# Miniprotein binders against q56419, part 26

Target 1, 326 residues: q56419
Amino acid sequence: MEGRTLEEVQEEVFKRHGVLVPKKELEDLAKALEEAGLLLTEKVEARLKEEEEKLKRERPMRLAGLSYPEGEREARAFLEAFRASYPGEGEEARVLLMPHLEPSRVPEVYGAALAALEKTPPPERIYLVGVAHRPLKEKAAALPVPFQTPFGPALPDLPALQALDALLPFELFNTPLAFREEHSLELPLFFLKGRFPEARVLPLLVARRSPELGEALKVVLRDFPGLLVLAVDLSHVGPRFGDTPLTRTLAEEARRRDLGFLERLAEGEPEAALAFLGANPTRIDGVEVVASLLPLLRERKGKVLAHRLDLEAPTLSAVGAGTLVL

## First folded at step 3 (miniprotein)

Design y1
Fold by ESMFold2-Fast, scan of step 3:
Structure y1 (fold): chain B 326 residues (1-326), chain A 109 residues (1-109)
Amino acid sequence: as target 1 above (326 residues)
Amino acid sequence: NLEEKIEELALKFWELFYKALEAYENGDYETAEEYFFEAALVAYQLLELAEQAGNEELIKLAEIAIKMAEYGIEASKALKEGDFEKARELWRKIDELRRQFEEIVRKMT
């Protein structure tokens, strides 16, 4: 017997994982779920095809009426309320790091971003770099279509996107469906479009470190100048993220890690920021974005305008958010 | 479009449930618990939309989905505590709900 019997596998699972899950029953369950999935997904598959086809023309709002108001007037008032939540003055941004979590949780952090945008001359285009929350076929992707907002459509910068695509070793427009529901682009875009209604956008998602993206963007930004926006959240701590329940000590550690990361970026030392996180273990979804964009962040000095650790008492968990201008 | 949203949530539920099942099978009970929790939230949203649609079969499927995810959360927690018998009992309940789910789906097609 070179292989294992089913009985031996079941026994090993019980001893290692504390429960005997019969191989046959687990296989039957998986098959039943697959079969139910096939029956239910026949129409879902047709819908995804339709949605992928629609995404060749435009990207509709998904969070209007949920995370921000649908109507333009109400959206404008909402935006101004967030600006008012931050008592400080902004600073001009060449690069802006802002969050993408639910805005109502960290209004002062989004307010700081708005303050920075008020001090920033209107850019012709915005390079909006978010984090992929769904699988991409490549390490990064873009969607070259208008993104709907309450302030009107944010139009794509097609020449700049095509210039970027030409410089990459992979197809940039590789996963349209990943953009159908992507809050790391939609939520920052709401604020950016409200402040710069005439700016075109390059909506970019990073799934994994792509040094080739950063190198290509450095070239494209020289020929197509614009505002670079990194839409990233900071520490993710607690049981909701597979970690131990939040304590006062862990919350303080998360705040120190977030600020240490941001302060090193503000000194123009992105490699030192990444090394700092390596020495201080944490879950920061922005690390892959920063690691991809190193050539654009080096020797750019700036300022941390705001930071907050949003506490979710029911789950004993927290998410960090910050605003950094470079 | 209510129909589109229901189909969308059904896809999300199964994606999350399958991820939870994979993590559970691999002994990653903390990750399994998180995915089962997210699946339960999606199932509650599906129930709300099924009720709006007035579709009796979808309401029953959503109720079963909620229970399966909730039992998955409890089974993951039980294994983290070393309570083998409780986890085994919970997976028997999940299997019973799976059979009910299949039956309803077959009647709908």
Scores: ipSAE 0.000, ipTM 0.279, lowest interface PAE 15.6, mean pLDDT 81

Design y10
Fold by ESMFold2-Fast, scan of step 3:
Structure y10 (fold): chain B 326 residues (1-326), chain A 109 residues (1-109)
Amino acid sequence: as target 1 above (326 residues)
Amino acid sequence: NLEEKIKELAQKFDELFKKAAEAYKNGDYETAEKYFKEAAEVAKQLLELAKQAGNEELIKLAEIAIKMAEYGIEASKALKEGDFDKARLLWWYIDFLRELFEYIVEKMT
C-alpha cells in the first residue's frame, strides 16, 4: 500500500471490479485501516522488498496448472486444441488485439488469434501491452526480465526497452511488484510464446492514459520493428461488475457495443472507437490501452476475426472478448 | 497444544472462506452469508488463541480474517437486497485485506 495514491486505488478497483469508488470513501477506508494498524508494517514492507528483488531476476508462472498446463507437451496440445476450436483462417497481423480473460471461456476467440499468428511472419520482438490490475507508480510500466512459460522463458528485448525508457518522461521500470500476478500479460504470452518461441518481448502494463507512451512506442517501433499486441477484454456487464442483472436486451447491447468498438478500430479510426464507447457506456478495462496507443492504431485497416460475449449464468454477468487484426 | 490449535483453526477459516467466496461468485448469496458467518466465528476463536500465544503477527492476521468475513456477510446481504454498489465496495475491501493477509502469511511461512 506504500506509495499508492487514492486515485491509483480507485483506478485499480474500477479495472478489477468494474466499480468506481468515490475518493471520500477511499479516504475514510484508508484512515480506518491505518487506525486499525492494518496498513503497511515493517514486516510486510520487508517481504514486499524481497519479492521485488526476486522480480529483478525473472518473472515466474502464476497460472500454470490453473489456466494452462505446466508441462511443455501438455501445453502444446492445449494450444493446438485452441487453434482447432476456430474454424476460420487467419489474416496477417501487424497489430493484434486479443483477450486476456480465462482462455477456456472463449476458446474460439483465442483460436482466432492463433490463426492470425499462423499467417504472420515470426517477429523478432513482441510489444505485449496489457492492463494493470494492480496500481502502478506511473501511468505505465515494464519489467525487463525473462517471463517463464511452459515453452521456456520469454526473454526481454533489453535494447528496445531501454530505447523506450529513454523517450519517456517517467521511469519505465517503476513497479516490479505489479507484474508478480498479472493475467493480462501471462495469458496472452502463453499463446504468443507457443507460436513465436524465438521472439523477445516487451511486457508493458498501462494503468492510466499515457499519450507519451504511444508517441514513444511509435518511435521505438521504427527502430525495433515487431508485432504489437493489445491484450484487452471488452464489455463487463452484470452484478459481478457492479451492474444490474444481465437481460437479453443488455447482452445484445453489449455485443453491439463490442463490435462497434472493434469495427471502428478495424477502419483505422481509434478516436471514433473511443467516442463510440463514451456514447455507449461500458466497463472496458482496455480503454486506457487503446487511448494510450492512438498513434499506433490510426489509419491501420484490418478485420475482426472473432467476438464472443461469454455469459456467466450463476452471476447473471458477462465479459466480452474479441480478436482483431490490423 | 496451542500452536496446533491455531494452525487447525487457520485451515478451517481458509476452507470456510473459500466456500463462501465460491457460493458468492455463483450467485448463491444465502449459502455465501452462511459460510462467511461461520468463517467469522472461527476467526474470532483464532484471535483469542493468537492473543494467548502473544504473537503480534497472528493477532493481526486474525483481525484481518474477522474483517474479511464480516465484509463478506454484509456484501452477501447487500446483493440479496439488490444493492450492487455496496456489494462491490465491500468485495473490494475483502480483496484488499486478502492481499495483505497473504503477504503476512507468506512472510511467516
Scores: ipSAE 0.000, ipTM 0.249, lowest interface PAE 11.3, mean pLDDT 82

Design y11
Fold by ESMFold2-Fast, scan of step 3:
Structure y11 (fold): chain B 326 residues (1-326), chain A 109 residues (1-109)
Amino acid sequence: as target 1 above (326 residues)
Amino acid sequence: NLEDKIEYLAWLFDLLFFEAALAYENGDYETAEKYFKEAAEVAKQLLELAKQAGNEELIKLAEIAIKMAEYGIEASKALKEGDFEKARELWRKIDELRRQFEEIVRKMT
């Protein structure tokens, strides 16, 4: 029984509900353990610890060869093609909101982000805030390891991460496995590392609104100034997201909500942006990030550089994406 | 033995449910339906073990897990058949059950 009480097992059930492993890998592991006559729980725990141990050293690329090229030369050409897809010039960003949607779906939106980065002085560090697509043990998390990219590893800003951890009422470096397969960090990081190869990063995930995170980040940014990046998608509408098939009216409502949200952020009024959305009926996934970062967004004026509601025709669904500089 | 099985099945449910939800979000409703069915079977096994353990809170969580997976099966079928309104209603129910699940978890000490 490994000395566990029922209460301890109960706690482990809840701790593990946020931990994901690909089904095939779990099936292969279960089969191997059954054939070997070993305890499934014991070996599953050992495998999870092994994967967590790997993540203590580095975070490997998961989307190379799929969402972006693996080779540095090809990756550079790919990045420049996205910049070329946006006909405008950027504006300097102290805060950048950009998408994490598959880049090929909204190339002009990523191009606008790249244009903004061209006008932005190289930061010493980037606070990269994405959206958790897997449950976290806490409201937010970070992984303090190098993230591999085609442009070399994006190194963590360990002093800034430790300063942030010290100010939070929870352990910041929780749920490392949530970072193993997280496109809301990997896709923006590809573009950010390509433009600012010397910048260190703070890779942060938000699962639920954490005003404590925003307050702590405001303090850390004073001692460790850098570029704040909100890697968020906008409206999610259509059957894939539990809505009826995309109609002209639903698409217009999604665009209106996306733009109204972004425009209010551009006026330095993030509370007004959240109030405008109400219950978030079109499911802007950036709401929890914005709600967490209120102290960093208030009274910062800026400009919406690009917006697109990208139609996924096979499912009659759409996802909004935008680039906002503050 | 019993405690280890409960921990494993709860973890397996979480994995299968999220793989199913990911397939659903990607428009792969056949894969989503398959994984939601697997998740439902795991949750049913978890419920039986929770009853053996005599833990009322774990029983409630397992019952919620079963309903979430079963609604996921129905939502996947609805989208395969083009019944988008039914899929929307079912996913709203899944979201509400997930909130109830998290609330029970928060109250456990």
Scores: ipSAE 0.000, ipTM 0.228, lowest interface PAE 15.8, mean pLDDT 82

Design y12
Fold by ESMFold2-Fast, scan of step 3:
Structure y12 (fold): chain B 326 residues (1-326), chain A 109 residues (1-109)
Amino acid sequence: as target 1 above (326 residues)
Amino acid sequence: NLEEKIKELAQKFDELFKKAAEAYKNGDYETAEKYFKEAAEVAKQLLELAKQAGNEELIELAFEAIWMALYGIYASLALEEGDFEKARELWRKIDELRRQFEEIVRKMT
C-alpha cells in the first residue's frame, strides 16, 4: 500500500467492484490487516476456545435486536407481519426451500414460507440445511445443542443426529465454531420455531457437495420423519459477487435463472435444475445444498410460491430469494 | 490541452446524465439505465484524465460524476421493482452530488 493514496485505493475498488468505499472504512481495514499478526495471539486464541466451549452447551442468538426482535411478544408480532406480507395461500410442504438473507428485505418471500408452514402439519423434527459461510473441517457439519430463539430454545433431535452421524464417512459434529455466527440457520430458524415451537431440529451446514449426506439423510428420514428445509439464497449478482454493476438486463437474467432453477426443482428434476445453472453461469448458494440432497428431491413435485430479486444499494448488487414447496 | 479535454468530458457527462434523467422522469427506465451507464463510462474517463492533471478539484468532480451515474442506475432498477422509497432516497443523493458537480463545472468556464 506504500505510495498509494486513499483516493487511488477508492478508484481501484470502483474499477473492480463498481462502488466507492468510504475513506474511514479503508483506513480501518488497513489498520486491521497491519495488526493481524499481533491479534492472532494467545488472547484471540483464548477467546475462540472460550466461544467453542460455550457452543458445546448452547447456540446463543446473534441477530436478536438486529434482524428480528429480542422479546417474545415483539418477535411474534414481527413474524405475523411477515405472514401478512404474502397475500397468497400456502401449500403443504414435505420439503421447503426458503431464503436466509435479511428477512426485512424480502418480507413477502418469508411470508410465503410461513403460509406453507400454516398448511403443513406440525413435524416432530425439522431438518434445517443451511450454507456454511465459514470453513468446515468436513463437507458438512451439525451442532447438537439447543439454539436460542425469542420463542425459546430449539432443541436438537439427538437420536436423529446420532443416527445421521453413524451413517456418514466423517464426523458430523466437526466444526462447532462455524455455527457461532451463521445466519443461514439462525434466520430461517426464527420463523420455523415461531410456527412449530414443539419441533426438534437438526441444524446442518453444507460447505461442499456431499452426496453421502443426502444418502444418509434419506435413510434417517425414513426412521425419523420430519420436515426438510433448504435454507438457501438464489442468484448473487453485481460487483459484490461479480465484476459488473447490476443492470436491467442482468437483473432480468438473474430472475429467469432463479425461476428456471426453482421450476425444475418443482418438477422433481434436481439434476435438470443443476444442469440449467451450469448452462447459465451463476453464484447460487443453493447449488451445493441441492447437489448434496439429490436423493431427497428426485420425483418430488411442488410449487414455487414466491420469488424476489433484492437490490443492494449502493453496491449495485442483488440477491435472489424464493420459496418453494415440494 | 488536458484541462480542455477534461472540460469536454464533463460536458459530455452532463449531457448524457440529463438524457438519462429525462428518460427516468418519463418512466422509460430501460433508456434511463442505458444513458446512466454511458455517463458512468464517461465519468471513468474523466477520472483518468483528472488524475493525469494532478488537480484535486477535478478528481473530486470525477468522483461526483461516478456516484451520480451509479445512483441513477440503481434508482432506475428500484423503480422497475416498484421501490419508490429507495428511488426517492437515491435521487436525493443525486441532487446533492449534482449541485457540487455543477459548481465545479461553472468554475471551469
Scores: ipSAE 0.000, ipTM 0.163, lowest interface PAE 18.2, mean pLDDT 82

Design y2
Fold by ESMFold2-Fast, scan of step 3:
Structure y2 (fold): chain B 326 residues (1-326), chain A 109 residues (1-109)
Amino acid sequence: as target 1 above (326 residues)
Amino acid sequence: NLEEEIKLLAQWFDFLFKYAAEAYKNGDYETAEEYFKLAAYVAEILLELAKQAGNEELIKLAEIAIKMAEYGIEASKALKEGDFEKARELWRKIDELRRQFEEIVRKMT
């Protein structure tokens, strides 16, 4: 209710209402909504305070039982099913681009990422860069606590995070609540922790283009080498995303847009990839991540392992997903 | 305008449903069930008003809203009983209906 109180909504309803609904039913509804409004405010505030305190110690699973199984054995079988969905072999990655949308929608794309991880030597640490779906106080943020997974906690690389923080012109640990519900980190982390259980992690969110983050990360990666993971989805098209209903032509344009973007990244030309998107207004949520990480992506050649445009028929919309190794 | 009032009630439903979903994700299944029931109640009133207005889009919106809330109640109960697979299946149904709900609201605005 973005800036609107339940009382304001209630006043608008009653102000506009005619005599077609019995007055008693409206009075009963009004009482229920007033009671709900009071309880909602108190409980939400108390719960957010509790979650913020908990986030000082650990980041709990939010999507266990929804997007992946909570139990370790079931989670292992689930992960191996995704690997099996991709018939190809992977390539070794120093940089991995993978999606963060619901895994069950694009299993072969996550399978391709798993295939790449299978060919990659276990890293000491993973720089996991996701997209902020909630506002951050700064252009980017990190949360320096263990992230719970069905495979055990993914431990933070505190020395590397502190080195990164020291190089930035802003406080890196600036918005802990933004990490409370962040699927762009949680979903890729499930797969990464399943394959590299001993790797420490740097969980990073980008909200806006931060060239200083990319510059700082280049320095930190030299001193603390690891796997860089860009957890980004590709085209977002259709009414769910503010666009026109999806047609065959628009779907094919989205596929060409996604592949053109990925292929330019694979040639080590991230500025060309961004320029390619500039000619077409269709949203890719990873643009700010790629723009922030330019120093880490230039002159790195690689391969697109998988791409899919996932069609969401009920909303006439689609989301693109891909796996790229550099 | 009755149709404008129905649209405001749909926004009220969305508010209650989102709060219930947040409680659900926080593991507060008792609060989640409570607010899904309240959302269902609002959706039932929305359906009666939509029928009186004779608006097919609003009737469909209300029917989807009722189903979303009903699945939320069942999912909350399933998690209280430790049936995570049933809860997961019900939540997939909620996600499908929520997308339809959001699309109808978008077209109406």
Scores: ipSAE 0.006, ipTM 0.280, lowest interface PAE 9.7, mean pLDDT 81

Design y3
Fold by ESMFold2-Fast, scan of step 3:
Structure y3 (fold): chain B 326 residues (1-326), chain A 109 residues (1-109)
Amino acid sequence: as target 1 above (326 residues)
Amino acid sequence: NLEEEIKELAQFFDLLFKWAAYAYKNGDYETAEKYFKEAAEVAKQLLELAKQAGNEELIKLAEIAIKMAEYGIEASKALKEGDFEKAEELWLKIYELRWQFEEIVEKMT
């Protein structure tokens, strides 16, 4: 326990402003300030160096006991509860788009993803493409180590990762620390490992548009076939994301943008999906992933299984989530 | 003194509503419903004081506060029954009213 506790911060805000700020809002704010590097000290730098060294061997669970249960039995029950939250049947997926936000916020959307996985033959490997929430030295990165889960370690597909690295104009394994706390990989991986325990994984992060990544992946998938998973959230609306407080009209616009985007992807028209979002796509992190993976998404028709705009009243903000099979 | 009492109740309403919204966000709909009910009672007290003060803006603030809390109660009940569409519609109404509530409260400070 270093620095001020969250309880101390809550008390100070209440004394100064007469309101109690929810603990999660304060946690998010503190995390954002730490990520910006504004609070970095020699002590924090030493700890990060220790964490980087550990990441060369394995990627430990960070959200166990918080976003999902730590124990295998409890984790199995948790996963089945999410499947049960979706009343429909799945469709077989060669490409799966699923969210990476807190699962408890959109259980039916994760349930739809699980339904799709039930209809999908077990892949030998999963190409798991998430969104970098921390800076990368290059446009994209991977971490070639086992990722711990309650279902056992998700092992890296080293031959496929090395084949991918060889085709890219940049070093693929360029930013290990970016993977220390990365929910866009950890949360989908929990569900994927629970369904496909024998599959190896290629954990990939996209920070900025990388057409060369999509071109390289198309080649690698030919030699190393597997399930492609895009772990992306949709609309980000409200003050938490640099926008005005959410109104009914803005929420309806966000739903229309999300569904229009997903429907065009389902038609095998990813360029049309990107164009539909308009001149300012920066509020949807999935844009950079889709733009990078165009060669893998063109002319693949599919189905939108679920969509939800998750509303968080304390911040007057919302995040869109969806499940799409191609 | 009446102005101070009104400010104090408006702040207490905001506190209870935020606690209710936090519980709702975490899937604790029983706790959310409890705090929304408490918020509704505080808002009704605020309305009585606002009418006593003869202040149209404060009357509007209290009326908005009552509606927000009542929609929160209904949304919490809807989610306990698995009616996600109704809960989402009710919460969008809360967001619409929440913006107006905060605008009025800020002018009081």
Scores: ipSAE 0.000, ipTM 0.222, lowest interface PAE 15.4, mean pLDDT 82

Design y4
Fold by ESMFold2-Fast, scan of step 3:
Order: structure tokens, then sequence, then C-alpha cells
Structure y4 (fold): chain B 326 residues (1-326), chain A 109 residues (1-109)
């Protein structure tokens, strides 16, 4: 940060908390971090180069042993337990919206997705669209390599990815390192690969709305039909996300906005879903993905199978999750 | 080589710190506190090796690493206790330090 920025931060802290953080300490810290960066450069470069080289061959599991079991047998039992958590039969999906937050927080929502997948004929390929949690060089990106899972590698659909790349005004394979640690793809993929082990995958990340992505995907899906999966979380409310503590009113607002968004999508009205949210005050992740995929969502009717607002009691914060089939 | 060991521990520090920050972001403040405590321990080892090396710049780096981890411990505790104002203050400092580090790494790579 610049000296002017440091003074603004210092003044804000003083006004809000009555604490004055010495500017000299912040400046000394900044200088020391710069000096440390210089010392670490060669090692950092070597590590990033090694990670990037590995990503040319495969995308390894990062959340195995944390969010899901590493062993295939244990992973299968885990997946079946999630299916059992949802009382219901599901419905066939051409488009599936499912969450990407920690599965153990909303097992019935992932169970609803699994129920939908049971009613869905096995697709030859899955278009898996997640949300970028790291900056991308372009509005969207893909990584054309096998993604490791406990059920074996999810293989990329190279012809479909190349067809998509050719139709876009930017390089699709533009930010490999953004995929190194990306739970919006890894967590849904665990469930999708468990249910459709033969399906190839197009792992796609959206950072900002890209109408050209949706237009290109509409063309590619005609020649390379498959299941479209939107891996998005819904409302993010509370202090963890920059809000005041979660009140009953804020929780009800979040649920209302989540359901209103999903219901309008279920009516085949994605523009109405976006308009309903307006400025997106509860920070629904799906906004940029839906805005990018409009041509694929219009006039497709479906059903909301599940919705939950997962409450984090210690922080009075919450994240919405839902399963929608179109 | 003493300097090589210092660099190795520096990487371990950042790996633990990022795991802690991810847990914090996901609302798992118990796990976040655990990893921030482990990061602080690694940073203290860095400080001792930096002192042995007699390198003032490495000593400053280690002191900064300790501060980052200690801010993370206190922020995690604050949220567990419902002290959102304290947590916001501490997290602003953590974000400042993390973004500054990321910017420096980006400029160099």
Amino acid sequence: as target 1 above (326 residues)
Amino acid sequence: NLEEKILELAYKFFELFEKAAEAYENGDYETAEKYFKEAAEVAKQLLELAKQAGNEELIKLAEIAIKMAEYGIEASKALKEGDFEEARLLWRWIDFLRRLFEEIVREMT
C-alpha cells in the first residue's frame, strides 16, 4: 500500500476502534516484506514453475482426506450417505445447479443433486461451470487435463474444449494456476464422477460475466451434447462476508432472495432471476455464472429440489445452498 | 546450509498460513486458530535461525511472519467469542499483509 493509503487505514481504525496503528510500523512491515520477497523469489519461481508443469499433465486432489475420503471404497460409502440424507426421488436434469461449499454442511442439498443424477441418463460429457476464487487473466478459463478423484481421473473432453476455445474471442486455457486449488470444481466433481464415472468433463471457471462464453457453449453443446452443471453457492451473509451479524430478518431476506432467484430460473426466466436480485446485496455467487449462460437457461423449466441456509453459529454468518434441475 | 533451511521454513509458514486463512474464510475458526498457531511456531523457528545467520533482513521477515500469525490467532478467537469489531480490525491487517505479500510475489514472478 502507498503512504496515503496507510494513513487512511490508520485514521479509519482510530475513528472506529479508538486505536492508532503507528504508520512507521506499517511502513517497516511493508519494507521487510519487500526484502523477504526478493530473497524468496528463486524458490517461489521454482515452486510455481513445478506446480504449473504438473498442471500440464493432471490436476491432483487437494481436498481428499478433508472434505471427502481419499480411498475409493470409503469415498463410495461417503457418497451413498449423502444420497441417503435426501428424502426424495429427484428429477432428470439437462441443467443442474448444485453447491460447491463444504458438503458436510449441507448434506441434504448434495443428496438432492445425487437424486437428480440418478434420474438422469449418463451423459457423454459434463460441462462443469464453477466460480473462480482466484483472479483469471480473462473472464473465464478452462484446464484441459485429467482431474484426479477417489473414483479415478475425470478425463477432459479435448475435442469439445478445443471447439469451445476456437469460438471464444480470448484464449480459454489462460490461467492454469487458478485451477490448482479450486473447490468450486473439485467438490462438485467428486459427486459427478462418483455417479458418472465414464463421463468426460469440461472444467470451466467464470470470474466475471462472459456472454460470449454462453453463446459459444450453445454452439458447442449442439455438436457435443452433455450435462450442464452450474456449481454455485447462493447468499453469503454475516460478518464473515462484510455484513452485520446475522439477524432473523437478514436470514429471512437471504432465504427469500435465494428462493426467488432459483424459482425464476426454474420458470426459464434467467433475466428475471437476475433482475429480482438487483444489486445482489446478499452476494449470491451464481449471478456471474447465470449472466454468462443466459442462452442455455432461457425457456428451460424445472424444479427446485432443495434449499438450505447453512448457519455458522459462532459468527452469525450463513451461506445459502440449493439444488435446481432444468 | 542455514539459509536454505530458513527458506524451507518460510515456505512451510506460508503453506500453514494459507490453510489457516482458508479455514477462517470457510467459517472453521477452530481449525483456523490451530493452523495459525502452527504457523506462529514455524515463524519463531525462522526468527531463531535468522538470528544465527546474522541477517537483519531475515530477522525482520521472521518478526513479520510472527505478527501475521498472531493476528490470525486473535481474529479466530475474537470470532469464536462473537467480538466482530475486533475480528474486523485484525482481519483488515491480515488482508493488508496478505495482499502486500501477494503483490510482492507477483512483481517478482
Scores: ipSAE 0.000, ipTM 0.210, lowest interface PAE 16.5, mean pLDDT 82

Design y5
Fold by ESMFold2-Fast, scan of step 3:
Structure y5 (fold): chain B 326 residues (1-326), chain A 109 residues (1-109)
Amino acid sequence: as target 1 above (326 residues)
Amino acid sequence: NLEEKIKELAQKFDELFKKAAEAYKNGDYETAEKYFEWAALVAEFLLYLAKQAGNEELIELALIAIWMAYYGIEASEALKEGDFEKARELWRKIDELRRQFEEIVRKMT
């Protein structure tokens, strides 16, 4: 819209969005912005305090209407569409590695996870281990409240969570606000709850490697058996992630590292998977989760069902995603 | 002066847009739409000032900002209506425009 006057721009805004923006109001905006901005910041801060208190009772949906449908009927159809996007059959999982990337970007990968869940007997509980995208007070955390989904609330397994907490050298139920906006739990949970509506959940976040978490989980799983889910993305490459623009060479490196990592996990060799990555130059966020859960992954063989490197052409960036059953 | 004020408002735009994007990602469509609307108004004001300055690069910056904000409003509305495909397509456009916005801002320092 080069060469437009302020009046022409106001008319276009009115036509497009039904909002009339008077020139007088725009002229006054510069003075009002700092005062309005300060008040808006205070409102946001007050809302965050309210959200922290609410998290003591339940964890509300944050991505409903964005990454998945809010209504149960629409959510069911959405889930079935993802299953249909994967042409293969799954196989039973005792451990499932699946992504937490925006599902619409890698539908076949989520479809593979759904196929695996289809072949898996309904678990009494799911140990859902995601990656913290906000700093945690400790190396890992959990939130012992119902997580809302379009399929109803995913209820916490309080006895199992308390057993886990008792075995750890730190307070497990730290940093509740980290769970308010955590897509690495919410997105996999949507699919898991859709497939296993009666399963209780242990929603766990890993920020840094915690070998003590893996040792404690091995003990808890003996007394409280369930499905272990590692909700992790693979390579993160390109400018969006503080890297150079995606080239053919970098994309091939990312694919090679993703598949080499997954294949070594499928051989029951998680230490070899970590060693293969070395300094983790393509930023596989599953490294800290795998390093924490070593005792649960050793000598457990399985199969890579799907892998994709999703290209964001506008940002010249890419994120790897995969589905692995063990 | 005029160019300093434009740079200050570009920073205010970025602040409001980031708050809108955060609310959007968190499923708070009402808050996201409000911040995108405020960002759009700031961007329109940036265009007015850029035209007064007669600086083609600043006019380009303001136009990019305007489209980023309005795509954000449209994406928020699409999500309220359950049109996830449209929302994702709009965010692809936002990401490309944001790259261009950041490049112009970088050249101004």
Scores: ipSAE 0.000, ipTM 0.213, lowest interface PAE 11.5, mean pLDDT 81

Design y6
Fold by ESMFold2-Fast, scan of step 3:
Structure y6 (fold): chain B 326 residues (1-326), chain A 109 residues (1-109)
Amino acid sequence: as target 1 above (326 residues)
Amino acid sequence: NLEEKIKELAQKFDELFKKAAEAYKNGDYELAEEYFKFAAEVAKWLLELAEQAGNEELIELAYIAILMAIYGILASEALKEGDFEKARELWRKIDELRRQFEEIVRKMT
């Protein structure tokens, strides 16, 4: 503990919570944690091996009861409430960019995505491309199993996934554990499955720029047409993300950068969108996804339906979210 | 008895972890780290009693609790160093472990 004595820490905790931890036990803490870390890696490794085996059969819900309701009836009412939060009309999407942050923080943005899906003919399959928040063995990965949702399982499009795998210079099904806990797929999938219950899904994660993925997807989409969904969040600003406390100026700059990025994508100029971020630096977690999918985004014009900065007042931080149809 | 003491320690762990998470959310990483360290100590006692009881599910609960606290300490340190990607990764791990912790605790009460 930097800058505070153990005794001062004990007094503060006791005053706030009525808990007194014996000094002898705290003196052993560093050694206990270091050795427990070695024991825990055995337990965690065994647990992860078990979870990896389970992921060969299905991907269970992880955020049910937290980010969305577990029951089908409640989930449907929840989804309709999000649609109602967006006052505008949607537009038909061939490519949809939507967020993956906690839905309750940006309901109007998810509502805009739902409005677009309402105007879109039901696709036979959805190419759902999210951001890997865990290391992948390769630049990208997919998991070819049913993903559980409150609306029933979202079934994988096995023929399309196999066609994609065959065109890639690496094994597509390379890191099942990365899908064990991945909100960039689970949260958009909740909304997509609710609107298109019959559509099959290609759940894809991008960790690093993979132009091979974009080229392969261009070929696969020709033979297996479907809706392309980029599940990406926009600016991350403030102390929660390693930045200075949010000010009005920083919030306005983040909004301008988000919109500048989205507007260039809407003009069918994804290289210009990436260059704009390079000239006006911001932390956008979808950059690797956009960079990988360039062949699918070029010359597709569309419209930004919604954009919001979600402000987290206690941390003086913000996350940008947007809905873009192409 | 041992089961009652284990239940009490699990509740104390949850209380301390909740306070640590609240401090973390409020940007007070120094205070958050202090609470995570106290939670880790309580989890250590939980492990010792669970091993004495010979209950595999309670031993797993204790390991989950220790790991949650360790990840909380590491996430607090990561933010002090400006590594927000590492902090986000660690908090995703915490969220999953917390779900497992809560499920086991529900079975006990």
Scores: ipSAE 0.000, ipTM 0.180, lowest interface PAE 12.9, mean pLDDT 81

